# Miniprotein binders against Homoarginine-6-hydroxylase 2-ODD-C23.2 (2ODDC23.2), part 35

Target 1, 357 residues: Homoarginine-6-hydroxylase 2-ODD-C23.2 (2ODDC23.2), of Arabidopsis thaliana (Mouse-ear cress) (q8h113)
Amino acid sequence: MVIYHRKVVFTYVRAKRFYHFLNIEMVTDFKSLLPVIDISPLLAKCDDFDMAEDAGVVEVVGKLDRACRDVGFFYVIGHGISDDLINKVKEMTHQFFELPYEEKLKIKITPTAGYRGYQRIGVNFTSGKQDMHEAIDCYREFKQGKHGDIGKVLEGPNQWPGNPQEYKDLMEKYIKLCTDLSRNILRGISLALGGSPYEFEGKMLRDPFWVMRIIGYPGVNQENVIGCGAHTDYGLLTLINQDDDKTALQVKNVDGDWIPAIPIPGSFICNIGDMLTILSNGVYQSTLHKVINNSPKYRVCVAFFYETNFEAEVEPLDIFKEKHPRKETSQVAKRVVYGQHLINKVLTTFANLVENS
Short names: E, the ipSAE of ESMFold2; O, the ipSAE of OpenDDE; V2, 0.75 times the mean of E and O plus 0.25 times the DockQ between their complexes.

## First folded at step 13 (miniprotein)

Design x6 (from w8 with F46W; at its last look DockQ between E and O 0.72; V2 from the best seeds 0.75)
Fold by OpenDDE base, look of step 13:
Parts: structure tokens; C-alpha cells; sequence
Structure x6 (fold): chain B 357 residues (1-357), chain A 114 residues (1-114)
């Protein structure tokens, strides 16, 4: 009798490894319409002085270059953030959105809260259309007056849910890890653009801002419900942690077709933003994407946006202008102040709230 | 090159900011500045190596000299941070990064002599 249990456990562990291998092989054979990039070789060398010469780094850099040129979206694996943490973030996010509406309103977004906190379903608009999602909006916290009169609009602490009680501490840990991951991916992208690893760590980018949207998409019984309207992301990089069982994110490819971003368990979806488009001298174009609610089940998505400094006047970096010269006739995106754009976006989104209250 | 001069100017500005912060900076400001100095050191090393490969040994030596100044100041800043918080794991980590930067500087200085 005892020998049978060891064989069954070994067969089950082999079957789980084989199912994990088959899921990895099926994830490899499922031509993910988006490239999958294992960044572990890049992370292993991210603090080394000779990282740019490492063969594993060179391979990752080549994959990042292709992904950023061809589609502006990719899956990130080998990112070093534990699956337990990634899944706990989603689990606690589900738990929050399952709370009674009155409990969610304890952290209601308000202008006096620096536009931080919970947005009810139907408050968010993208391109003049109502989005069918609820969210918690978070921003990097900063000292009062740090970002002058522009920054005053966003001044205040993040409004973390008190239920689950561990939510704040978990999300603060998650933000730190996403920040470090984003920095390391940008080192790879900087190399891909033919710079040093450190082009995005200059004076303009030494104090990177971040935005996090914790998004809940209600279950729908109708097809093609817009969860989030078509847009490009404004910042440098976005890290998307989504439910593993629901395909809702759609990405517009170079051919103009909408392709589904099928969830890969344990991966992030990473995409580039408009600021990276500018900084790269337009080499990497931000990609239009949308969310279509197509499941009767509730879906969560945590989007972490890694940004420039709040006051950054974003223009093409000199090194990338030299490496990738453009004719003056190309609308090189005008110099944009990140913080001012963010504030304008926030105020525009909430201007519609005052008319419907 | 105009790019080389911009990089030198960036590092000199950071040196000036760091020297001022060393007089009156708090622990968090000191740690942040040490990290920035070490990033700029890594950038200077990358560019120095590129210049060495191009045969511009004079320009490479200029960057390595500047890197030496940044490393020395990073060490002073980390030492100041450790005086404020002796048990700081972050300051201890940065001290080990300073040591690695010194070792890399010595390596590059030896390579540029041969």
C-alpha cells in the first residue's frame, strides 16, 4: 500500500510539471499574438557594469526591440515577482469590489482627496464614452507643495481599502516591486534603442512618478460591452496584472486589427506609453488598446504606470535623436510637461462627475 | 564631442548637488543621492568603455577621472548616512556598490594603460 502512494505522488508531481510544461508548451504553441519575453537574463545582470555585453542580455534586448517596434505590447515572464504576491493582489482586489457599495464609498474619490480613491461604475470616460468599470485610483505620494501649484490637484495620501486590512501593505510592496521591474525593463529598452542602460535614469527621470489603477470590470451578459475605451497610455511603461481566466484586453496591431491579449498566468502584460514614444524620438510607438467586457464573471486588472518625473519636460533624448534621426517634417511630439498633462486628464475625467452629481 | 561634454556637465552638476546635500541632507536624501551618483558612475564607465573601443583614450581618461570624483563623494555620502542610521541595510548595500565601483574603476584604469 505505501509504495502506491509514492508512485501516485510522483506521477501527480510529474503530471503537474507536465501540465506546467504543457501549459508553457501550449503557451508557446498558442502563438500568443503578442511576443512573450523572458527577462530573467536581463534581471540577472541589471546591476553589473558589463550587462550590455552579456549574451543573455543581448538576446532579451533584441526581443524588446522587436516587440516595441512591431506591436508595443509584450508578455513579461521571468520578472522575479512571486506568483503568490501577484495572485494575492488580484484576490484582495476581488474581495474589495465584492464589498457593499457603502463600504467602497468609504474611500470615495474626491477632489479634496487629491483625486485618489474609489470610482463607481460609469464615472470613468474614455474619448467621451462611458467605461463599464469601477476603480481605485492611486498615485505616487509626495510632500505638500513638492510639485508646486500643478501638483496641488493630486496632493494627499492614497485611499487604501480598510477591508481587506492587509490591502495597503500588500499594495505598497507590490508598487515597490513594479517600480524596480519597470526600471530594469527600461534599461533593456534603453539598450535596444542603442543607448546605455541608464538613459532613462537621467535628471528628468531620477524621481519617476507612478500611477496605479486597480480596476474592476462587472460581469456582462451582452457582447462587446466597452470596459475601457480605446486609448494609448501616456507614460513610459505599463505593467498589467489581470485575471488569468478572462480575455478582455484588445490591442491594435500594425495592420489595424484588434488582437486579444490572452492572459498568461504569472506574466505581466507590458506596454509602452506616449512619453516613451517621445523620448525614443518616435522609434517606439505607443499602441492603441481597449478592454471589452465579454464574461458574465467579474474581472479585475491592476495597471501600474511607470512615469517620468512629475515636472519632466518630455522631449526626445539626445542620444536617441543621434541614433535615430528624423526629418523635421515628422511631427516630433511637442515638448510636453508630464504633470500638466496628467492633471488635465484627471480634471477632464472628473469634470463629467460634477454634471452628473 | 557635444555628447561627451553634455555627459561631463551632467556629472559635474550632480557632484555640485551632492556636495551641497552632504552638508545638510537628511538620511533619505543622502541615500537617494548615493544611488544617483552610482548610476552616473555606471553611465560614465559605459561611455568610457565605448571611447576606449573607439581609440579615444584621452576622452575615456576624462570620464574615469570624473567617475573617481563621483565614487569618492558617494562613499562620503554613504558614510554620512550610516552615521545617521548604522543599521541601515540600504546604506550597507550602497557601500558594497561603492566597493564594486572602485574595483571596476581600477580595472578600467588598468585597461587604458595597456
Amino acid sequence: as target 1 above (357 residues)
Amino acid sequence: SPRLERLIERARELLKEAKELLKNGDYEELIKMADWLLIDVKYLFWYARMLMEQGDLEAARRLLQLATELINLAQEIVDAALKLNPDSEEAKRLLEEVKKAIDRLEQLLEEIKN
Scores: ipSAE 0.673, ipTM 0.862, lowest interface PAE 0.7, mean pLDDT 88
Fold by ESMFold2, look of step 13:
Structure x6 (fold): chain B 357 residues (1-357), chain A 114 residues (1-114)
Amino acid sequence: as target 1 above (357 residues)
Amino acid sequence: SPRLERLIERARELLKEAKELLKNGDYEELIKMADWLLIDVKYLFWYARMLMEQGDLEAARRLLQLATELINLAQEIVDAALKLNPDSEEAKRLLEEVKKAIDRLEQLLEEIKN
């Protein structure tokens, strides 16, 4: 019976490996693969002197750490921004994009408008491929001269739609709320990385720039239309407010698989960007994502990008270099000048827009 | 030690910037600076609490003395903002945050004595 021993042991080991293989396949099923994080315990305490020790905050911080180490994308619920405002933002954006083309062109992007405004369908490209969307580009407004010669090209007001009439006021309120929400999420992320809550509120980070892209994806009768090509986001955090009934956003997970970000009503989708990768000393990695449209219905996506200060020279924070020492084996810029990169992107995008008109 | 010195440098740099802003800053600049000062107060309190738990009471006192300077300047800046906009809800909110910071400071100073 000793001879049979090797045969039985081998069969058991093979069955165990096969079971693990099947479980891996089942886990990569597309449904509900992204974390859902209720951040209300974090928000309830984020202004408290003792927030770091609150049991609810500690729980949220753990979830943020796991999400940011893994896929870099998560749903945010319990965020305190009303469903009415979230939905109004999308409804008014739908109304604007439904206007006649000549009405939308009244706020078209021009250099004299600070490269702010409307882009028609099909003139935007990502990685050399045409994006089938239209958009309004908005940037934080700033006082003339504040950012020197580099910032001069972006000076001036955003070109908000005048129809609906309340669009500007609504969006300015929304932007303030998204800015505050992003700041509070970053306090949780700072704790997750082993810092104080306030590591992302130092000299180069405490007066954040922001970008907002208000994007419309026309309905399609073909499969797999590229609405927005694969990319990572440049800043710290992105808050995505999208239509709840249309799954088009896809996220590349750590295994290299594209998974759908199935909309959850009342949530934001939140993801980390390239500047957070640098600031965290590579502990958190920004994530490739794209928009693939298969819906005959028009889809709106309002993306808010929380950035560093405009003139920030971004490098890993010393505390995170100390907590998370790493090998420098990748093409990561150790010092990046945010504002110069933004301006280069803005000018390149406009040049491509003119060439493809 | 290096982390302690970086926090002190961060807070002192902000104090210098705030003193300059108080002389000629507009309402929006004053409101932002008061908020930034109070954030650094929270960081100083957080780190002082950690030092107290480790038994380094002299370093904790050093941070609380620095926090006192930030709180006093935040009070002056909020008062200046209220002179510019007496009905400011944001300035009134920041004044309440200054009050809370003073109460916390007194609590931490009492804990060091015990």
Scores: ipSAE 0.853, ipTM 0.944, lowest interface PAE 0.6, mean pLDDT 86
ESMFold2 (binder alone), look of step 13: mean pLDDT 88; pTM 0.899

Design x7 (from w8 with Q54E; at its last look DockQ between E and O 0.86; V2 from the best seeds 0.83)
Fold by ESMFold2, look of step 13:
Structure x7 (fold): chain B 357 residues (1-357), chain A 114 residues (1-114)
Amino acid sequence: as target 1 above (357 residues)
Amino acid sequence: SPRLERLIERARELLKEAKELLKNGDYEELIKMADWLLIDVKYLFFYARMLMEEGDLEAARRLLQLATELINLAQEIVDAALKLNPDSEEAKRLLEEVKKAIDRLEQLLEEIKN
């Protein structure tokens, strides 16, 4: 299909245009492939007062709109986060998961640690089926008492691996960059929905919570091992940084077919979540996806989840109700309290961990 | 109009929060608030320009007046942050953003006048 180089980035969209220029048809069904979006024009102007009028921004916004209406998953290139950092995050994660089990348990999840830390293989379930992965759960840190009794269970610092020693500092830098990147992509998505760039930076959205799951999938000698069962993401956007040489992520397209998310070196995979579905008044739909492992090689995936404010009571934004009025009035307006849902999930996961010990 | 009321409500709620924060906010809180104020300035500029294109110059002027209040408060917040951390590079960056916002405000006010 497309030959990729880190310094000269080719996209599936550019490849399709190139083949049409040469008056040939590609042999693959492009509806079964995920869009590749170069967002560098968006990033170049995302702080400008007149970004919405920039021709480059307009082009990126159109691509975001099509991707979010279709499959809800896309590759992001031209994002400005260095290949060195993206690769180092994965390399350090490999190093940690290679440690003896007793070393990994030094940062295990406990109530005292705010339910942050290491989860061993076999404690996660999706739809009643065991997920074959291990993970480190990290959450945005916040001041004691900020989110009242509901937030108390997540108070405390993240438990970062001490080996390699630079892990914490690099991950905190990475999280800052992912937070900024997600915000900038959301400015493009806000424009795509017909609003200003800043519709996702209002009262309940401007101080975003985040979740990071640092996931390791052991190598397998069996086919079709479930690394993570089918689900949708709860938040606004997810940025996925996965091993480049291993394809295990599958995404359900609008036709109901599972398609592979083939790694593109130096890219993020980006997908929309349930909160964005609600906020957009249903214009964009979150997407079922799963991890099916067929490889004898260990695979890492670092997933960054950009969320609403912790305390947010989420409902469709008025601007998008106006821009995209619904024909049906039978659907109940969904009001969701993000923090309560997150805490319920955290406590359920921990209860399952204790039960399986 | 409902749209204009929504825009004003968002900005005025943030102004209220910022005024309270000036009394006892720490450095990080002040920096974050200044950034939010300047983002809402951009939000108001976007809709003010849209209202100007629609010919509703009185509504556009109301949004620009509100943006002026946000800009002034953002400068006060950044000044307070500099008192807490005089060497702050982030506060210096935010002062440059305030200057850019003032320049843009002047451009938009001149465009309305003509």
Scores: ipSAE 0.874, ipTM 0.952, lowest interface PAE 0.5, mean pLDDT 86
Fold by OpenDDE base, look of step 13:
Structure x7 (fold): chain B 357 residues (1-357), chain A 114 residues (1-114)
Amino acid sequence: as target 1 above (357 residues)
Amino acid sequence: SPRLERLIERARELLKEAKELLKNGDYEELIKMADWLLIDVKYLFFYARMLMEEGDLEAARRLLQLATELINLAQEIVDAALKLNPDSEEAKRLLEEVKKAIDRLEQLLEEIKN
């Protein structure tokens, strides 16, 4: 009978004027295989002109640099988003997925809805394998015609659940906070790459797109059920809010081993995407990850993807090419149009939805 | 340096876009542009300070001059936004950020003379 001594590490995170007691129940014996970064010193200075010279910022920047080089995944604590909001997002998401199938279908994903809304279990495919999850797919809303003919595929409002009734307003608030958090983490990453804090806030990145996947993983009685197939994320940063009681996310380390991303209550898991790999001139590589359903209980995960401008032609930033010169032969030098890639991914994923309707 | 010329071009492009928006922009567009101008001011201040530390005071002065133009235009844009929405807490916040940018500019201009 291994008595798991729950060491409640009370981390006093001073984010501005709010002391959040993060009850990090670190299970004492599980060294988090992923680095844990308190970003509160970075957030405290994110609006200051001298933020790059602050000793607390320099320490956070050093931790971000190591995490992005070594594993491309880290826990974020001291992020300033209330635990109540984080938990309410998961609670409301559980409540939605517990609804009758006919109620979930009121927000069914369709091409006419701009590929926004609810997808049933078994509709999503990753690398030609069926994923055992259901989801609500959300995208940044934009005016009709804003992104030309490419953007038309995603035109439309997000289809928010009407039950729970507060779900829309809750998620819109959550999206705003995740957007601000992502921007501030990217300021730290920009410094870690040897630029100014503002390298990711140039013309190509002034109107960042975002994607949000609200994911439900059904309980399983079998081992090794693929909840989400192995992939890298496409964008800049991903913020993962997951259930605290179920380990399902796995990350491939530099040695090629799959390591579990054990939930830490009150933390986000943050990872870097393929666009950040390109923009960094390949300094920070996006990390392959997957989800394995291994619990008989239903699990939720909210993934927020902070991305470039929709029309962004992504190439290595000149400042990072100067700081981190590479031989031209690296595959990283390929110019990629973000919006076109996103549309191609959406159309490929949902090509089978039209045939089975 | 090629870096300095890229910084200058970025600021000039934004100044051009902002001047055009000041003629016909709506409230939301004006607020968004003011925020971008203030970010680019912070961007120019970062590199001006770095150039000062490197001893390239002439290049630093060029960036601080551009920062002055961006700050002045940010103020004009915020004032235009406040005319459209006098009770805008966001526009009032941006006006305080403009004041902080002016104070920082004055500080850097004093440091570069010494």
Scores: ipSAE 0.782, ipTM 0.913, lowest interface PAE 0.6, mean pLDDT 88
ESMFold2 (binder alone), look of step 13: mean pLDDT 88; pTM 0.902

## First folded at step 14 (miniprotein)

Design y1 (from x1 with Q54E; at its last look DockQ between E and O 0.82; V2 from the best seeds 0.86)
Fold by ESMFold2, look of step 14:
Structure y1 (fold): chain B 357 residues (1-357), chain A 114 residues (1-114)
Amino acid sequence: as target 1 above (357 residues)
Amino acid sequence: SPRLERLIRRARELLKEAKELLKNGDYEELIKMADWLLIDVKYLFFYARMLMEEGDLEAARRLLQLATELINLAQEIVDAALKLNPDSEEAKRLLEEVKKAIDRLEQLLEEIKN
């Protein structure tokens, strides 16, 4: 269920707080403000030679098309990743962030660590505004020298928490599952745009880079604390695994209204990014979103970002230029070098971290 | 046509990369390349069937011939990966995908005759 009018959104948020005050479980009766898409028919056929003709796949593809043309955010259910794994990822993250500061600093971000690791509360900025969160920054690992001088600064292994001891192994399993899920959703999106399932698996896209931000938002006693300022995501697709009992994510709809992304247990929130906007020739547009914290409880969010190849020079795909010719070509036609942009962002973020330490 | 040339170019570029990798690739690189080749086989099958429905059987046959090259190279790469790691479940899975691709190729070639 999606609700776009401010009046309705306000009533929805108030109703959830009222039910929480009365200690009433709202999981099964809570209305979604974003589309909810069961992708199990897509996943059942995603390896099939004839997946594009399956009636169930066609149905999912239609829902993906509508969601990506409208708000650019949707819940994904029927995704095949177990509730146990989704919850364990959040539980272990809670455990790590609850550790003393000195323990968390053992994996702090440094240039020699490839700009991977922990950053403390209050040093991250979005659009010049301070974000009230802490995080662990993780990136796909790659062989020394693979991406030349541009990639050199990001070389090295991720710094995983050693407490809990299972953290690294579980997160590597989770990353593989998120990578596979993202690729399969993109096969549906490729069909939605009028291509084959495999248009996002060509030369500059078949070896995707990924970013994962493991984010903790401290509890607050004040209203409307900025946990993460308004932004769009840079890559193709984001999978968000957030705490089930806290609402803080807000999404800007096509009418310009901010709507809450109420957690649905067992789901991912999925949204499109800037590179998908470019690749689709502007048919799908990435969506502004922010995190506004009103909860006295600590909230975790594990965001997985599915990107292009590191070296990709990103421009509209020819098939989508042909199927969806642009009215205004100059703003979407530009070529973008993904890896250079990522490194610039990493270096800027670290410089801000040092200046605000 | 521009569409046909784009399809052929994508597959030809991957074939070139795969042949180079077969000479010097490690196990992980070989596994990844075999998977990419098999995805491009599916890509070519999709458009070959579209061309058949449009009545352009010569273009469809050209794509299926190119898919045959991809399948053969994928088989060679999977075999090389198994020599490096004989217990690889991923390589065994990819070998089954090669067999499925061969079966699909034969089906599509039969459909062209009718």
Scores: ipSAE 0.879, ipTM 0.955, lowest interface PAE 0.4, mean pLDDT 86
Fold by OpenDDE base, look of step 14:
Structure y1 (fold): chain B 357 residues (1-357), chain A 114 residues (1-114)
Amino acid sequence: as target 1 above (357 residues)
Amino acid sequence: SPRLERLIRRARELLKEAKELLKNGDYEELIKMADWLLIDVKYLFFYARMLMEEGDLEAARRLLQLATELINLAQEIVDAALKLNPDSEEAKRLLEEVKKAIDRLEQLLEEIKN
């Protein structure tokens, strides 16, 4: 019995030494100001009944707790999505944005398409300022009338690029894997907040909505071009897959300083959203971030937003109110209907599209 | 306790929704509901074990009894999904997860007697 524990510990210590060596070598050259979390121990136990008692899970949970308290952003490694798939998503995204403008317009975003499809450079606005990016906006598809009059604004299929032809099938596979990964990270965050692994899998969080933005940032020869204005994300978690050769994402720390989120090859950048702030009874705060275009080369970023159920009435979870009591005077606990907020955000962002259509 | 009442309410609400879906649900709805039931079984097992460690064996037994109802309904839903699609790998996977949940339930019921 004793010998099996030594081999697993030795393989884990060798994997930790090799990951610590790769992390130390990557972290020694990259002064990553954001924490790097290997979540592989969490994923290995995500279906086990005793996952909360596993020493590897407890170590990951402690790292997630610190990251969510201190900065609200972290790198995820050991996530189980193949590097080939991650890289192919970026490569095919470059290929789409390199197409002639008339070819990109075949999937043009319109109100009649449920605000799904390609938006040209200068259509997106953040806090009343024009963003220097182009994008494809995607949302979870749902049956017509499923979400009543509220959902009607977003009704329709996603408009996938027809060139390259395999783009739709690749992105549908990628969305599935990002959905499963987000669920498993949230099990770790649920434990970090002192609940069961399954606190984020109750009624309001069953059948989660998702948003995906496939973003292209043109090359610039000027300093301080705003690629995306300063904001917080609205959902639970965001998974960012970006080009590895360009630093553009900036995160505002607790001191009010902007820190660069330097890309780490094979990692996701993960951040928490405003709905997780509410659900956690304000224990974990969403972090303000922006994108600055600072490269003469074209840059791509695929942002996957894991969100609540579309009809969710979001309030602090009772378990987290019990574990983390707040004084009643904190205005933070306003009940928010997720789908209504999303639609108001879409209609505000694209108000100029409706006037020009 | 308010905690125990909250745990029981969550699982009973899902149990009601699942019983309604078993009458008229399509294959995709049945598969989703079976997955949600098995998650709430794991949720109940987590809190049953915590209550056993706290020495509240009566509250733990109430959660395990409710978990038994969810497991039985998950099995009925998976069987209904397999009738609609006999070759479904997802339904076969969920059937194996039901078996693991039964084995874990039996283990916890034995631990609570000793």
Scores: ipSAE 0.866, ipTM 0.946, lowest interface PAE 0.5, mean pLDDT 89
ESMFold2 (binder alone), look of step 14: mean pLDDT 89; pTM 0.909

Design y2 (from y1 with D40E; at its last look DockQ between E and O 0.77; V2 from the best seeds 0.84)
Fold by OpenDDE base, look of step 14:
Structure y2 (fold): chain B 357 residues (1-357), chain A 114 residues (1-114)
Amino acid sequence: as target 1 above (357 residues)
Amino acid sequence: SPRLERLIRRARELLKEAKELLKNGDYEELIKMADWLLIEVKYLFFYARMLMEEGDLEAARRLLQLATELINLAQEIVDAALKLNPDSEEAKRLLEEVKKAIDRLEQLLEEIKN
C-alpha cells in the first residue's frame, strides 16, 4: 500500500519539477501573460463533502476567480489526463490531415449528416471572412426526435475517421475525460462566484451538451493569415489541446491589445464562454480571441466545448444575482435557448453548404 | 427565506423526475439519475452546514430531511440498476457513494442535536 503513494508523489513531484523547470525556463524569457493554474488540489477533493473548506481548494478557487475576472483565459496543469493520451490525440489528428483529399472526403460534412464530419479548407467562415483551416466537426450524439424540431438539424452519428482505425475509440475516451475535467473546473468556478460547488449542476446543466472541433491549420509562408477569425466562445468552458511548437492563438486583453497564448506542453488552455457570462450575472466576461497562422509547418488544435443542456433556457442563476447584484438599468442578457442559438450558428456558418448540396 | 424555498424547490423537482424514472427507466437512465440525486444531496449538505453556522437550525433540519428522501430514492434506483446489470462496476460505485452520503447525513444530524 505505501509504495503506490510514493510513485504517485514521485511522478507528481517530477511532473511539478518538470512543469516548474519548463515554467522556470519558459517564464524567464516569456512571462506567460496568461495565468497558469495547477488544479490538482481541486481534483483531489472533487468528491469530498467538505471540499469547499480544504486549504488547497481555496487557493485554486482564488486563482480561478482572478483569471476569470482579469482575462477569461488560463492554462490548466495538474488536470489528471495522461500526456500520452493528449499527445496521441494530436499525433492521430496530424495523421488524418496528412491523408489524401479523397480519403478525408469519406467523412465529408453534409446537412444530411447533421452537420457532422470533415470540412475542407475555406468552408468555415467567421464574421463573414473565410478561415484558413480544415476541420472535423463533432457534437454529442442523441436519439432521433429527442430535442424535437430544434434538434433535427444536428441529428445523426459523428463521422469518425476510419484511418487510423483506433481514432474513434481514442476520441470517445478523450471526450469523456474532457467532460469530467470541465465539470470539476466548473465546481471551482462555482465556489469562486460565492456559491456551492454544485451551482452549475442544476436542471439546465445536469446533462451537458458538448461540441468538439478537430482543427488543422496549413503551413503558410505569408504573415497575418487568419486561421480562425476573432470571436467569443458560446458555451461554459473550452479546453484547447494544441501543438506545443507553434504560437498561433491570440487573446484580446482589457486594454484591447492582442496577447499571444504560447503553448505549454502538457497543459490545456481553458477559456470561459458567453453562457457562463450570463449564468454568472455578468461577473465573468467571455474574451475575444483569434488564430493567426504564422508557421510554415502544419498545426493541429483540438477544441472541446463544454455546453449547457441542449434545451437550456439560460439566464443568470439566482444565487449569483444575490451574491453579485446588478443595477436594473444593466440590460440583463436576454434569456437565450442554447439549442436554438447553436442551430442558428451552424446554419449561418454553413449556408454555402446548403446551396451546393 | 426566498433562498430556502429555492433550494427546496430544486430538490423536489428532481425527486419528482426520479420517482417517475424509477417506474420505466432503462439501465443508463437509472445510473444517470442516481448520480444526479447524489450531487443534489451534496448540494443540500453544503447549504445545511452553512445554515447551521448561521444558527438557523430549523432551516438546516428541513434540508437534511429532504436529503434523506433523495438518499433513499438514490438507493432504490441503484438497486433497480443492479437488478438489470448485477456486474455493473458503476452501480457498485454509486452504492458506495450512497453509504458515504448516509454516514455524512448521520454526522450532520448529530451536530444539530449538540
Scores: ipSAE 0.868, ipTM 0.947, lowest interface PAE 0.5, mean pLDDT 89
Fold by ESMFold2, look of step 14:
Structure y2 (fold): chain B 357 residues (1-357), chain A 114 residues (1-114)
Amino acid sequence: as target 1 above (357 residues)
Amino acid sequence: SPRLERLIRRARELLKEAKELLKNGDYEELIKMADWLLIEVKYLFFYARMLMEEGDLEAARRLLQLATELINLAQEIVDAALKLNPDSEEAKRLLEEVKKAIDRLEQLLEEIKN
């Protein structure tokens, strides 16, 4: 018999485990281990000529700076996207993934569809390891020829589910809102780095590409199933809209510890990507994260990736090289062509799909 | 200065692209370009004000003169968009933003004189 207020030495080991479990459970239920940032003051002023001087904006910018210097992950509330829309996106995604496989395969990824469409469970790989998820890959649509020879492989329309019937219209509205939200958050991040609000709206950044992965993680009766292996995101900013029933996303903090990203209803989980690391001259570093699934429930995650322009040649922005010079011994100059990298990733992913079909 | 030259180069590149688009751009392209031009005006206003606080009024005037060019071109592009779609709510919104940019420009030019 375990007496909660009086110790019994005989059961010390069990009481110790019970108290540890209770402490973890209470933190999970009441308090996030990642920053929660109310960005409504930023959004209220994002179109103003003098937004950078607004006291509310200054406070949000400080919180963004601390979050991006620390773990590079944070929750966004006060974002102006309705709970109804956020929930409908997840609900309709559940409805699609619940369809029979033969219905989902009607929008299967093909080269003719620009490598857009459905991937069955178990054919996606991260760092050479199998991911236990299914997904729909969507990319910004663009006119034929706009991005030259490199862009031709991604030409073609997204393959939206016809069931649920409203899926396409819902997701296109959602994408527009996520694009606008991401741009406004990036104005805050630009200020946090010491620039104007508009440093991420120059020549190679003002017409952003986007990627959306609509991900389903099957329920499991095992512990520690890899839903998505450890990785960093490639673009500038990611907005995560996920189910709130179970915690599966883990983020590696600056101390090297994996911490849970506990869902907060109505929020986005936001993180910075590799292109932002380059553009900021290494001041903000993208963060390893993974999905480890031990839930018997099916879990949906809709990830929106805000990127550079497709043809962007990405290098540190001069203003951030000046304000945040890197150490001589760690000067890693990195100049990448975004579209070529994306195409290489798409082709590698598809080759793996063919091999494991 | 290197910073001033980067600011000018960024705006000049957008001006060149916008002038070409004005010749044969469709409605959606015109709307998007007008929006980009007005954001670039805000970018230049931000740095012009910073230069004024630093006492470099010559550099600030150069940025405001460039902002004038951007505003004038944005106005031409919005007018072209309205000719293609006279009832456009988006073009009407952008016209109001052009007017606000003109008012802000005049305010900043007056502040430089004082």
Scores: ipSAE 0.858, ipTM 0.948, lowest interface PAE 0.5, mean pLDDT 86
ESMFold2 (binder alone), look of step 14: mean pLDDT 88; pTM 0.902

